# VH-VL binders against q0aze0, part 77

Target 1, 268 residues: q0aze0
Amino acid sequence: MKIILVNNRFKENTEKKAQEIAGQLSALNVEVIIDNGLDEPYAGTVDFIMVLGGDGTMLRAARRYGQRAIPVLGVNMGTVGFLSNIEINELAEYLPLILREEYSLEARMMLEVAVFQQQSLLTRVFCLNELLLRSNSPRMLSFALEISGQKLEPYRGDGLIVSTTTGSTAYSLSAGGPIADPQLDAFIVTPVASHIINKRPLVVSPEREISLHLLEEREAIIGIDGQIKMDFGAENRVLIKRAPHPLLMVNLKAKPFFTSIDRSLQRQ
Short names: E, the ipSAE of ESMFold2; O, the ipSAE of OpenDDE; V2, 0.75 times the mean of E and O plus 0.25 times the DockQ between their complexes.

## First folded at step 4 (VH-VL)

Design c31 (framework fv_bermekimab; at its last look DockQ between E and O 0.01; V2 from the best seeds 0.00; counts 0 for: pae E 18.9 > 2, placed apart)
Fold by OpenDDE, look of step 6:
Structure c31 (fold): chain C 268 residues (1-268), chain A 124 residues (1-124), chain B 107 residues (1-107)
Amino acid sequence: as target 1 above (268 residues)
Amino acid sequence: QVQLVESGGGVVQPGRSLRLSCTASGFTFSRYGVHWVRQAPGKGLEWVAAISYDGSNKYYAESVKGRFTISRDNSKNILFLQMDSLRLEDTAVYYCARDLYYTKSGYSPYFDYWGQGTLVTFSS
Amino acid sequence: DIQMTQSPSSVSASVGDRVTITCRASQGISSWLAWYQQKPGKAPKLLIYAASSLQSGVPSRFSGSGSGSDFTLTISSLQPEDFATYYCQQANSFPLTFGGGTKVEHK
């Protein structure tokens, strides 16, 4: 068995824990790779990904490895979030099940985000939570939203979020988006401070494609999962689709989503 | 069982070249970074060189940079150390060692398995 | 380069004694520190990694502590097989560096 441990090198506690776990796994004849985010993603084949930390680390792991259809386990290390399945102090208990591959998987839809300069692809990224289009100035943006070729009325506001159902409890929620069942595949399109009063979020079929572009010369940015940032101008287009593969989240411990919402939201 | 076996050591003249080999068995060699560590007679341990799992990254101690070349053949499970322009101060037992776990950058290298070593000495 | 300074260079002890070896890094290395044991004519053996994690198969009388720049290896009760030379090694960055070693010998 080959496992990737994903942590954040800048968080000393997660770094040390990753080393400890790596040693323990090695002692059990498991091949281990540590990804602390400072290097390029490991390109070789692996059987399991263990994420040590909070939601941010999980999002990074998802972007780096999610397209590879590898089981991903979130191990919380004292943070509040929605994406961890077990606590670090529970790892020893569940480790035998992991090694025997005795766990269930929950498929979470990811986004495929493609950013273009004219007709040229600049970048393509898979992400678990959301894409954000936002003004880079105090001035509002005017941008076009198309869904499966259907042109909506131009949006005016600070920006727009296209989120997965997983991402519904992230920035989309703060912007007034609905909380979505993570077992549902859908896009959530949430306006950010729309000029139109009470502009409602859209819940869109995962079978559709979403495209965005600016209607005027303004400075904007694209944000992905709150961790990647890039400039976005009038010459750029963004295309959002359902990723071809979901993130396969390991479910070792039953964690009822709806009963935990209040607790999770209060702690954030 | 994991095993590393060094070979190629011997007596050499200053300025000459020597090629050391380390043959790995008992594990997936291509998934681990490996290192050369040397020890002069009666002295401490000195890290010499490292190579990543796929050979894409190589690292050298300043004392051997430009003279030594680390390489590997994953198809044959062999690690090499080409030593050119050898000096008297290169006299040592040379060990190959395996990383406890992998990082691309080479950070966090802990050596859990070592070879028996091969001695490199010089003729007077 | 990160210099590793071990102290003492040698220590005379008896079976049953508590032995403490220190290692200081010239700069902060967090917990990227290993301890090795080497017996004459043998390759080094990994004892501790990540400053305080005991390698599999190593007796519990060995322990490591410290973080940042100062580290300690402790043998709680020295056994006959523990007479050897011990080395610290920083795993923080290249070039990798070892301490000068500490020889634990019979009193």
Scores: ipSAE 0.044, ipTM 0.606, lowest interface PAE 3.5, mean pLDDT 91
Fold by ESMFold2-Fast, scan of step 4:
Structure c31 (fold): chain C 268 residues (1-268), chain A 124 residues (1-124), chain B 107 residues (1-107)
Amino acid sequence: as target 1 above (268 residues)
Amino acid sequence: QVQLVESGGGVVQPGRSLRLSCTASGFTFSRYGVHWVRQAPGKGLEWVAAISYDGSNKYYAESVKGRFTISRDNSKNILFLQMDSLRLEDTAVYYCARDLYYTKSGYSPYFDYWGQGTLVTFSS
Amino acid sequence: DIQMTQSPSSVSASVGDRVTITCRASQGISSWLAWYQQKPGKAPKLLIYAASSLQSGVPSRFSGSGSGSDFTLTISSLQPEDFATYYCQQANSFPLTFGGGTKVEHK
């Protein structure tokens, strides 16, 4: 068996813990690769991915490996979040089940984001939470939104979020979007500080294609999962679709989504 | 079960060449970075060279750079060290060693298994 | 290059003694440090990696501590099989470098 350990070199003692776990797995005759975010993703075949850290580390792992249909386990390293399944101090207890492949999988939809210039593809990325289109200057954006070829009235405001259901509790929530059951597949389209007071979030089929472009030259940015930033101008168009494969998240321990979100909202 | 066996050492003359081999068994060789570490008689350990699991990345100690070449044959499970322009200060037991795990471009800097070594020495 | 300074170069000890060996890096290496044991005529054996993680099969009397540039290997109660030379090694950056070694010998 070959396992990738994903960690963030710069977060607390996560790098040291990854080294420790790698040694323990090696002693059990498990082949281990550590991905600490500094190098390109590992290109070889692997059987399992273990993510050591918080939600941010899981988002990076999903972008790097989520389309390969490999089981991914989130192991929490102290930061409370929604994407981890077990705590680091529980790993020894669950390791035999991981090695025997005795666990269930939860499929989480991902976005495929394609950025174009003059009909030429500039880049294609995948993400677990959302794409954010936002202004990068004091001026509001004027932009067009199309859903499966249907042209909506132009938007004017600070931006727009196109989110997965997993991302419904991230930026979309902060912008007034609904909380969605992550087991559902849907796009959530949430406006950011719209000039028009009555612009509402939309929940649309994951079979839809969403297209965005600027109507006037402005300084704008597209953001992916709050971690990747790309310049976006009037010559650009972005196309958003459901990714070909969902992220396969490992479930070793019951983690009830609805009671967790209810407690989070009461604590805020 | 895991074994690394060095060969190719011997008595050489200064300025000549020698090729060392390390044969791996008991594990999937193509998935591990491997290293050469040497030890002069009665002295400490000195890292010499490393090669990533796929052969795409190679690293050398400054004292051997330009004279030694590390390579591997994953189909035969063999690691090589080609030693050119040998000097008296290259006298040592040469060990091959396996990475404990992968990090940064598929290599690891800790050595969980070592061979028994092959001696390189000089007659004159 | 990162220089690894190991002290002492030798220590005379008796069975049951607590032995402490130190290793200092010329610059910060975080936790990228390993300790090895070498017996005469034998290849080195990994004892500790990531500064403080005990390798599988190594007795619990061995422990490592430290971070940054100062590191320590401790043998809490020396046994007859522990008389050997010990080396530290930094794994932070290439070229990899070893300490000069510490010989633990009989009084």
Scores: ipSAE 0.312, ipTM 0.717, lowest interface PAE 4.4, mean pLDDT 88
Fold by ESMFold2, look of step 6:
Structure c31 (fold): chain C 268 residues (1-268), chain A 124 residues (1-124), chain B 107 residues (1-107)
Amino acid sequence: as target 1 above (268 residues)
Amino acid sequence: QVQLVESGGGVVQPGRSLRLSCTASGFTFSRYGVHWVRQAPGKGLEWVAAISYDGSNKYYAESVKGRFTISRDNSKNILFLQMDSLRLEDTAVYYCARDLYYTKSGYSPYFDYWGQGTLVTFSS
Amino acid sequence: DIQMTQSPSSVSASVGDRVTITCRASQGISSWLAWYQQKPGKAPKLLIYAASSLQSGVPSRFSGSGSGSDFTLTISSLQPEDFATYYCQQANSFPLTFGGGTKVEHK
């Protein structure tokens, strides 16, 4: 069995705990790779991913490994979010089930984001929560949104969020989007400070392709899961689709989404 | 390379039993649920049976329950289907298929790898 | 048992056509649905899992949609290698069940 432990090196307790868990697993003849963000993602075959930390660490794991169809377990280290399943002090209790592969999986849709300069692909990234297009100056953007080749009336405002249902409780919510059941597959398109009054949030079929480009020269940014930033200008466009594979989130114990909404949101 | 190879098919006469085997290679067999799926000549696919990664849970289609027994030997990477009390409607190509994963609270099996199949023919 | 009703049973199409195949479950199955392609004399090949997730190595002209009880498989621009029979399969509960199949054949 080979496991990746993903932690955030900037949180001291996660680094020490990751080493302790790696030692325990190695003693059980489990091969362990630690991913603290310093190195490239592990390229070899892996059976399981354990994320030690909060939602931010899970987002990095999803970007790095989510397209490999590997079970991913969120282990909370103190701050309860929407993406953890068990607490760190419960890990010993659940470890036998993990090793015997006795758990369920919940599929969470991801975005595939392709950024172009003119006709040339610059980069392709995957994300779990959202893509943000926003102005990088005090001036507003004028931009075009296309959904499966259908051009909407031009947008003018601070930007636009394209999120998954999992991302509905992140930036999309702050910008006025709905809370969505993460078991639904959909895009949520949420304008940010739109000058055009009839631009309401849209819930869009995951079968659609979403395209964005600027209609005038402006300094803009594409943000991915609030963690990756890319300069974006009039020479660029971005294409957004459902990613080839969902994130496969491990479910070892019930975590009631609807009854936990208020508590989880209090931590934001 | 993930590979599944079925064997043991043939013509089965009344009063006889048949045991199908599926040999797995190229992956850690003991981590995956595995299934038998059959296809009668010129007809569609029919799921037959499933067994969990460690053999502790077994599931059967109603049409074969009580007559077929699924089992596995993880030390040899072999899946078996023991076929007793065969009927004419059991004539089919039998495929071995790997699911993506079993889950503890339910089953969402998708068959990402299949064998080439082995033909079973019931002859009256 | 959950019955899967697949439509149409066959479709005649030309290279370049958009082909849509539908599958209806007799009860809600959330997004627990797979699509398979099968060519004569060969085993099925997984195309789509979880209703809409494209399996690795499957061309992007294939897409899946739907949730609950109604699902579709779409081939946006049919290629010569896409002439085959397609099956849906619910993965919601045992016993697992398949649709009756849709043969996509040359016009």
Scores: ipSAE 0.000, ipTM 0.388, lowest interface PAE 18.9, mean pLDDT 85
OpenDDE, second read of step 5: ipSAE 0.000; ipTM 0.542
ESMFold2 (binder alone), look of step 6: mean pLDDT 92; pTM 0.946

Design c32 (framework fv_bermekimab)
Fold by ESMFold2-Fast, scan of step 4:
Structure c32 (fold): chain C 268 residues (1-268), chain A 124 residues (1-124), chain B 107 residues (1-107)
Amino acid sequence: as target 1 above (268 residues)
Amino acid sequence: QVQLVESGGGVVQPGRSLRLSCTASGFTFSKYGVHWVRQAPGKGLEWVAAISYDGSNKYYAESVKGRFTISRDNSKNILFLQMDSLRLEDTAVYYCARDLYYKSSGYSPYFDYWGQGTLVTFSS
Amino acid sequence: DIQMTQSPSSVSASVGDRVTITCRASQGISSWLAWYQQKPGKAPKLLIYDASSLQSGVPSRFSGSGSGSDFTLTISSLQPEDFATYYCQQANSFPLTFGGGTKVEHK
């Protein structure tokens, strides 16, 4: 068995903990690769990915490894997030189940985002939560949204979010989007501060292709999972579709999504 | 150890230019976005400018846009802020700060390490 | 711009007290919020990121909560070294903006 441990080297406890876990796994004849963010993603074959950290570390792991159809386990090392399954102090108890491959998998859809300059592909990235198109200045955007070849009336406002169901509780929620069961596959299209009355969030099939471009030159950006940011101008176009593979999240213990989100919302 | 050290502050005349530098050590500078944040005497924090880890994206507060230019030299681990057309309201301690998230292009930045700051002030 | 409003601007407290500081964003920012501590003559230090994630090395008496537009920093039992000014910061959109600060002072 070969396991990748994903951590953030520059958070002082995670590198030490990753080394300790690697030592424990090596003692059990498991080959360990540590991905602390400094190098390119490990290119070889691996059997399992263990993410040590918060939701941000999981989002990074999903971008790096999510398309490889490898089981990914979130191990929380602080406050509980939505993307972790077990706590670090529980790892020793669950480790035998991990090594025997005695766990269930939950498939979480991902977005494939392709950014073009005119006809040339500039970049292709994958993400777990969302793409955000937003103004990077006080001026609102005027932009076009196309869904599977259907051109909608122009949008005017601060921007737009195209989210997975996993991302429904992230930025999309703050912009007025619905809470979605993460076991469902769908795009959630949520306008950000629209100046046009009746622009509502849309829930669309994950088989659809979504296209965005600016109708006039503005300072805009596209953001990916809140971690990658790119300038976006009138010469650019973005295409969003379902990624080829879902992220395979490991379930070692039941995590009650609806109870958790209900409690979170009541605190507001 | 992660360390950021600012330099280049001093006493200037209004309308003149000044260049601030921030030298980074103890981490892979080329993998982190970095920012300038200022604080006027007795006042709160004000974000000034940001540059992504690879230098491809730059962002400015409206009050400094067109007057300040942020740049970086990844081969020397140095962040710069070129300040042109300085105004009395630019009086502040200027801090350089590192993005928390590795390889962030400046989206959702938090500042996990800060320098000690360098003072920019004006004489009559 | 997203305006960040902190309350109170100052609070007088004694060692052992529970201190609560609030931060309100003028629009929704999801969980893209951090809290910083600044002592006189020193640079700020990150305490909390993503609204509730405790930064490595920060004592567990500090906690953050909230999402959307209303956020809270709590110090469960104030220690002598906690007398400082605290700032919230939104990371949802540029320009990045800070709250006006809350000074935690000796009674």
Scores: ipSAE 0.000, ipTM 0.400, lowest interface PAE 16.2, mean pLDDT 86

Design c33 (framework fv_bermekimab)
Fold by ESMFold2-Fast, scan of step 4:
Structure c33 (fold): chain C 268 residues (1-268), chain A 124 residues (1-124), chain B 107 residues (1-107)
Amino acid sequence: as target 1 above (268 residues)
Amino acid sequence: QVQLVESGGGVVQPGRSLRLSCTASGFTFSSYGVHWVRQAPGKGLEWVAAISYDGSNKYYAESVKGRFTISRDNSKNILFLQMDSLRLEDTAVYYCARDLYYVRSGYSPYFDYWGQGTLVTFSS
Amino acid sequence: DIQMTQSPSSVSASVGDRVTITCRASQGISDWLAWYQQKPGKAPKLLIYAASSLQSGVPSRFSGSGSGSDFTLTISSLQPEDFATYYCQQANSFPLTFGGGTKVEHK
């Protein structure tokens, strides 16, 4: 068995814990690859991915490995979040189940984001939470939104979020989007500070294709999962669709989504 | 189970060459950095050389730099140490050892598995 | 190169004794330090890595501590099979370097 161990090298505690866990796994004849985010993703075959950290580390792992149909386990290192399944102090208890492959998998949809300049593809990335289009200046954006070829009235505001259901509790929530069951596949399209009063979020089929482009020359960026930023101008367009494969999240321990989000909302 | 087996040691004359081999089994050899560590009779351990999982990065101790060449054959699971211009101070048991875990472009040079060693001595 | 100074070079001990071995790096190495045990005619065996992490299969009487430049290996209650030579090793940077060794021998 070969496991990728994803961590954040710049957090001293997580690097030390990654070393300890790698040593324990190696002693059990498990081959371990450490991914601290500094190099290209490991290109070889692996059986399992263990993510040591908070939601941010999981988002990175999902972008790097989510399309490979490999089980991914989130192990919380004390950071509040929604994407981890067990705590670090529980790992020893659950390790035998991991090695015997005695766990269930939860599929989480991902976005495929393709950015074009005219007719040329500039980049293609995958993400678990959302794409954000936003102004990079004090000026409001004016942009076109098309859903499966249907052209909506132009949007005017600070930006737009296209989110997965997993991302419904991330930036989309802050911008006024609905909370969605992460087991449901859907795009959530949430305006950011729209000039039009009562411009509502849209919940659309994951089979839809969403495209965005600017209607005026403005300084804008697109953000992916809050971790990647790309310049976006009037010569660019972005196409968003459901990624070919969902992220396969390991479920070793029941994590009640609805009670967790309810508590978070009560804490303001 | 993980095994590393060294071969190629023997008695040599000063100034001559010798090639050591280390055959790996029981793990995916192509995923691990591997090292040569030597020990002179009755003396301590001295790290000699390292090679990355794909063979692209190599490091040497100053005492052997320019004389020794580390290489690997991932298709045969074999690590090599080509030793040129041998000196009396190169007399030692040579061990091969693997990194504890794989780090792409890096090393984790804690040695969880070692071979049993091969002795290099000089007639004089 | 990072020099690893190990002390003492030898220690005479009896079964049941607490044995402490120290290792000092000539510059800061964080926790990038390992401890090895070597018996006569055998390859070294990894005991501790990352200064304080016990390798699987190693008895709990072995423990490591320290960070930065000063490190300690402790054997809480020496057993007959523990008479051996012990080495520290820095893993912080190339070239890798070992301490000179500490021989734990019978009184």
Scores: ipSAE 0.000, ipTM 0.449, lowest interface PAE 15.5, mean pLDDT 86
Fold by OpenDDE, second read of step 5:
Structure c33 (fold): chain C 268 residues (1-268), chain A 124 residues (1-124), chain B 107 residues (1-107)
Amino acid sequence: as target 1 above (268 residues)
Amino acid sequence: QVQLVESGGGVVQPGRSLRLSCTASGFTFSSYGVHWVRQAPGKGLEWVAAISYDGSNKYYAESVKGRFTISRDNSKNILFLQMDSLRLEDTAVYYCARDLYYVRSGYSPYFDYWGQGTLVTFSS
Amino acid sequence: DIQMTQSPSSVSASVGDRVTITCRASQGISDWLAWYQQKPGKAPKLLIYAASSLQSGVPSRFSGSGSGSDFTLTISSLQPEDFATYYCQQANSFPLTFGGGTKVEHK
């Protein structure tokens, strides 16, 4: 068995723990790779991904390795979030199950985000939470939203969020979006400070495609999972689809989502 | 089980060349950085060279730069050390060692597994 | 290059003794330090990595401490099988460097 440990190189405690865990796993004849914030994902094959840290680390891991259809376990290290399954102090207890592959998997829909400059593809990324379009100035944006070729009335506001159901408890929530059951596949389209009073979020079928472009020459940015930032202008368009692969999240410990929401939100 | 086996050592004349090999088994060789470490008789350990998991990065001790070349064949699970322009001070048991785990840019300089070593000596 | 100064070069001890070996780096290496044990005619064995992390299978009587430039290997109660030479090694940057070694021998 080969396991990759994903941690954050800017958090020394996670690095130290990754080293310790790596030593323990090696002693059990498990091959270990540590992704300590490498510029490029590990190119080799792995059987299991263990994410050491919080939601941010999980999001990065998902973008880097989610396309490989590998089980991903979130191991929380003292943070509050929605994407970890067990605590670091529980790892020893569950390690035998991991090694025996005695765990359940929960498929989480990811986004495929393609950003274009006219007809040229600038970047394509898969992400677990959301795509954000927002103004990079005090001025409102005017932008067009298309859903499966259906053109909605122009949006005016600070921006727009397109999130997965997993991402519903992230920035979308802060912007007034609904909390979605993570077992449901759907897009959540949440306006950010819309000029239209009480502009309602949309829940959209994962089978549809979402397109965004600016209607005016304004300074804007797109954000992905709150970690990737790109300039976005009038010559750009973004196409959002359901990723062809879900993230396979390991479920070792049952965590009631709805009963944990209040606790998690209060701690943030 | 993880195993590293060195070979190619022997008696050589100064100025000559020698090629050492280290055959790996029991793990995915191509996923790990590997190193050569040598030990002169009755002396301490000296790191010699390192190569990343994919061979893209190589590192050498100053004492062997320009003379030694580290390489690997991942398809055959073999690590090599080409030693040219050998000197008397190169007399040592040469160990190959594996990184504890893949870290940073393809190396983790903690050595959890070592070979038995191969001796390089000189004749006058 | 980072120079590793290990002390003492040798120590005479008896079974049951507490043995302490020190290693000093010429510059800060954070916790990028390993300790190895080597017996005559054998390859080195990893004892401790990351300054204080005990390698699996290594007895708990071995411990490592320190950060920055000063490090310590401690054997809380020396056992007969612990008579050997011990080396520190910095893993902070290339070129990798070892300490000069400490021979633990019978008193």
Scores: ipSAE 0.000, ipTM 0.490, lowest interface PAE 13.6, mean pLDDT 91

Design c34 (framework fv_bermekimab)
Fold by ESMFold2-Fast, scan of step 4:
Structure c34 (fold): chain C 268 residues (1-268), chain A 124 residues (1-124), chain B 107 residues (1-107)
Amino acid sequence: as target 1 above (268 residues)
Amino acid sequence: QVQLVESGGGVVQPGRSLRLSCTASGFTFSSYGVHWVRQAPGKGLEWVAAISYDGSNKYYAESVKGRFTISRDNSKNILFLQMDSLRLEDTAVYYCARDLFYTSKGYSPYFDYWGQGTLVTFSS
Amino acid sequence: DIQMTQSPSSVSASVGDRVTITCRASQGISSWLAWYQQKPGKAPKLLIYEASSLQSGVPSRFSGSGSGSDFTLTISSLQPEDFATYYCQQANSFPLTFGGGTKVEHK
């Protein structure tokens, strides 16, 4: 068995813990590849991906490996989040089940984001939570939103979020978007500080294709999962659609979404 | 134009406290991690502390851990460094610096813009 | 902590010269290295990030190379404005660390 161990090199003690776990796995005849973010994603075939850290580390793992249809387990390292399934102190207990492949998988949709300059594809990236189009200056954006060939009235405001249901509790929530059951597949389109007071979040089919471009020359950025940033100008266009493969998240123990989010909102 | 302006430096006595500020303008402050880097007179650069874009993650050099506290106010575009239990070894020009943010190779803290610096000195 | 060692500590050069500065990390840091230029009384300026990527607005005479533990900054044809102190910085892990600096001064 070959496992990729993904960790956050910038969190205290995570590199030591990753090496410790890699040693434990090697003692069980498991081949371990460590991905701490420094190098390009491991290109070889692997059987399992173990993510050590919080939601941010899981988002990076999803971008790098989510399209390979490989089981991904989130192991919390002390930062409470929504994307981990077990705690680090529970790993020894669950390791035999992992090695025997005795677990269920939960599919989470991902976005495919393609950025163009005129007619040329500049880059294609995948993400688990959202794409954010945002002004990079005090000036409001004017931009066009097109959904499956249907051109909506121009948007004016600070930006727009196109989110998965998994991302409904991330940036989309902060911008006034709905909380969505992660078991549903849908795009959530949430305006950021819209100039038009009645611009509402939209919940659309995941089969829809969404495109965005600026109507005026402005300083803007697109952000992906809060981790990748790209400059976005009037010569650019972004195309968002359902990624070919969902992220396959390992479920070793029940994680009650609704009670977790309810508790989080009460403390807000 | 991107601008970072430090303030709050001055002459202090050992053991006392001082708070430095860095006011940002010309960019979306809440989207960037920001750092404090110091330079003793005639010496090289020494990284001191960092804070993530949303304030949730903070990092410190071992020499200042437990004595210095980094914080930010995104509503006012201000970065702070609270310096407690100051020592003669803390004498330096203190710069605030912005992360480059993300590159095609991922996140890594490089400093694309720096302030002019604010001097912290001690009287014997 | 990752220790960054620069050599030389100073170099005397003339306009038009090729200047090479080296930086060695005490541990492998892949390509997570930046180079900065600092002029007297001024803040540092980013020249190169990710070992070899030239920062926008930086002249093409500056180039970086290396990976792992050994890195080089090259100035192919020194200009009058290039007399300054240069620093490398590893971005592999916290705490972030800088080299001791290399002063490029007039012959």
Scores: ipSAE 0.000, ipTM 0.481, lowest interface PAE 13.2, mean pLDDT 86

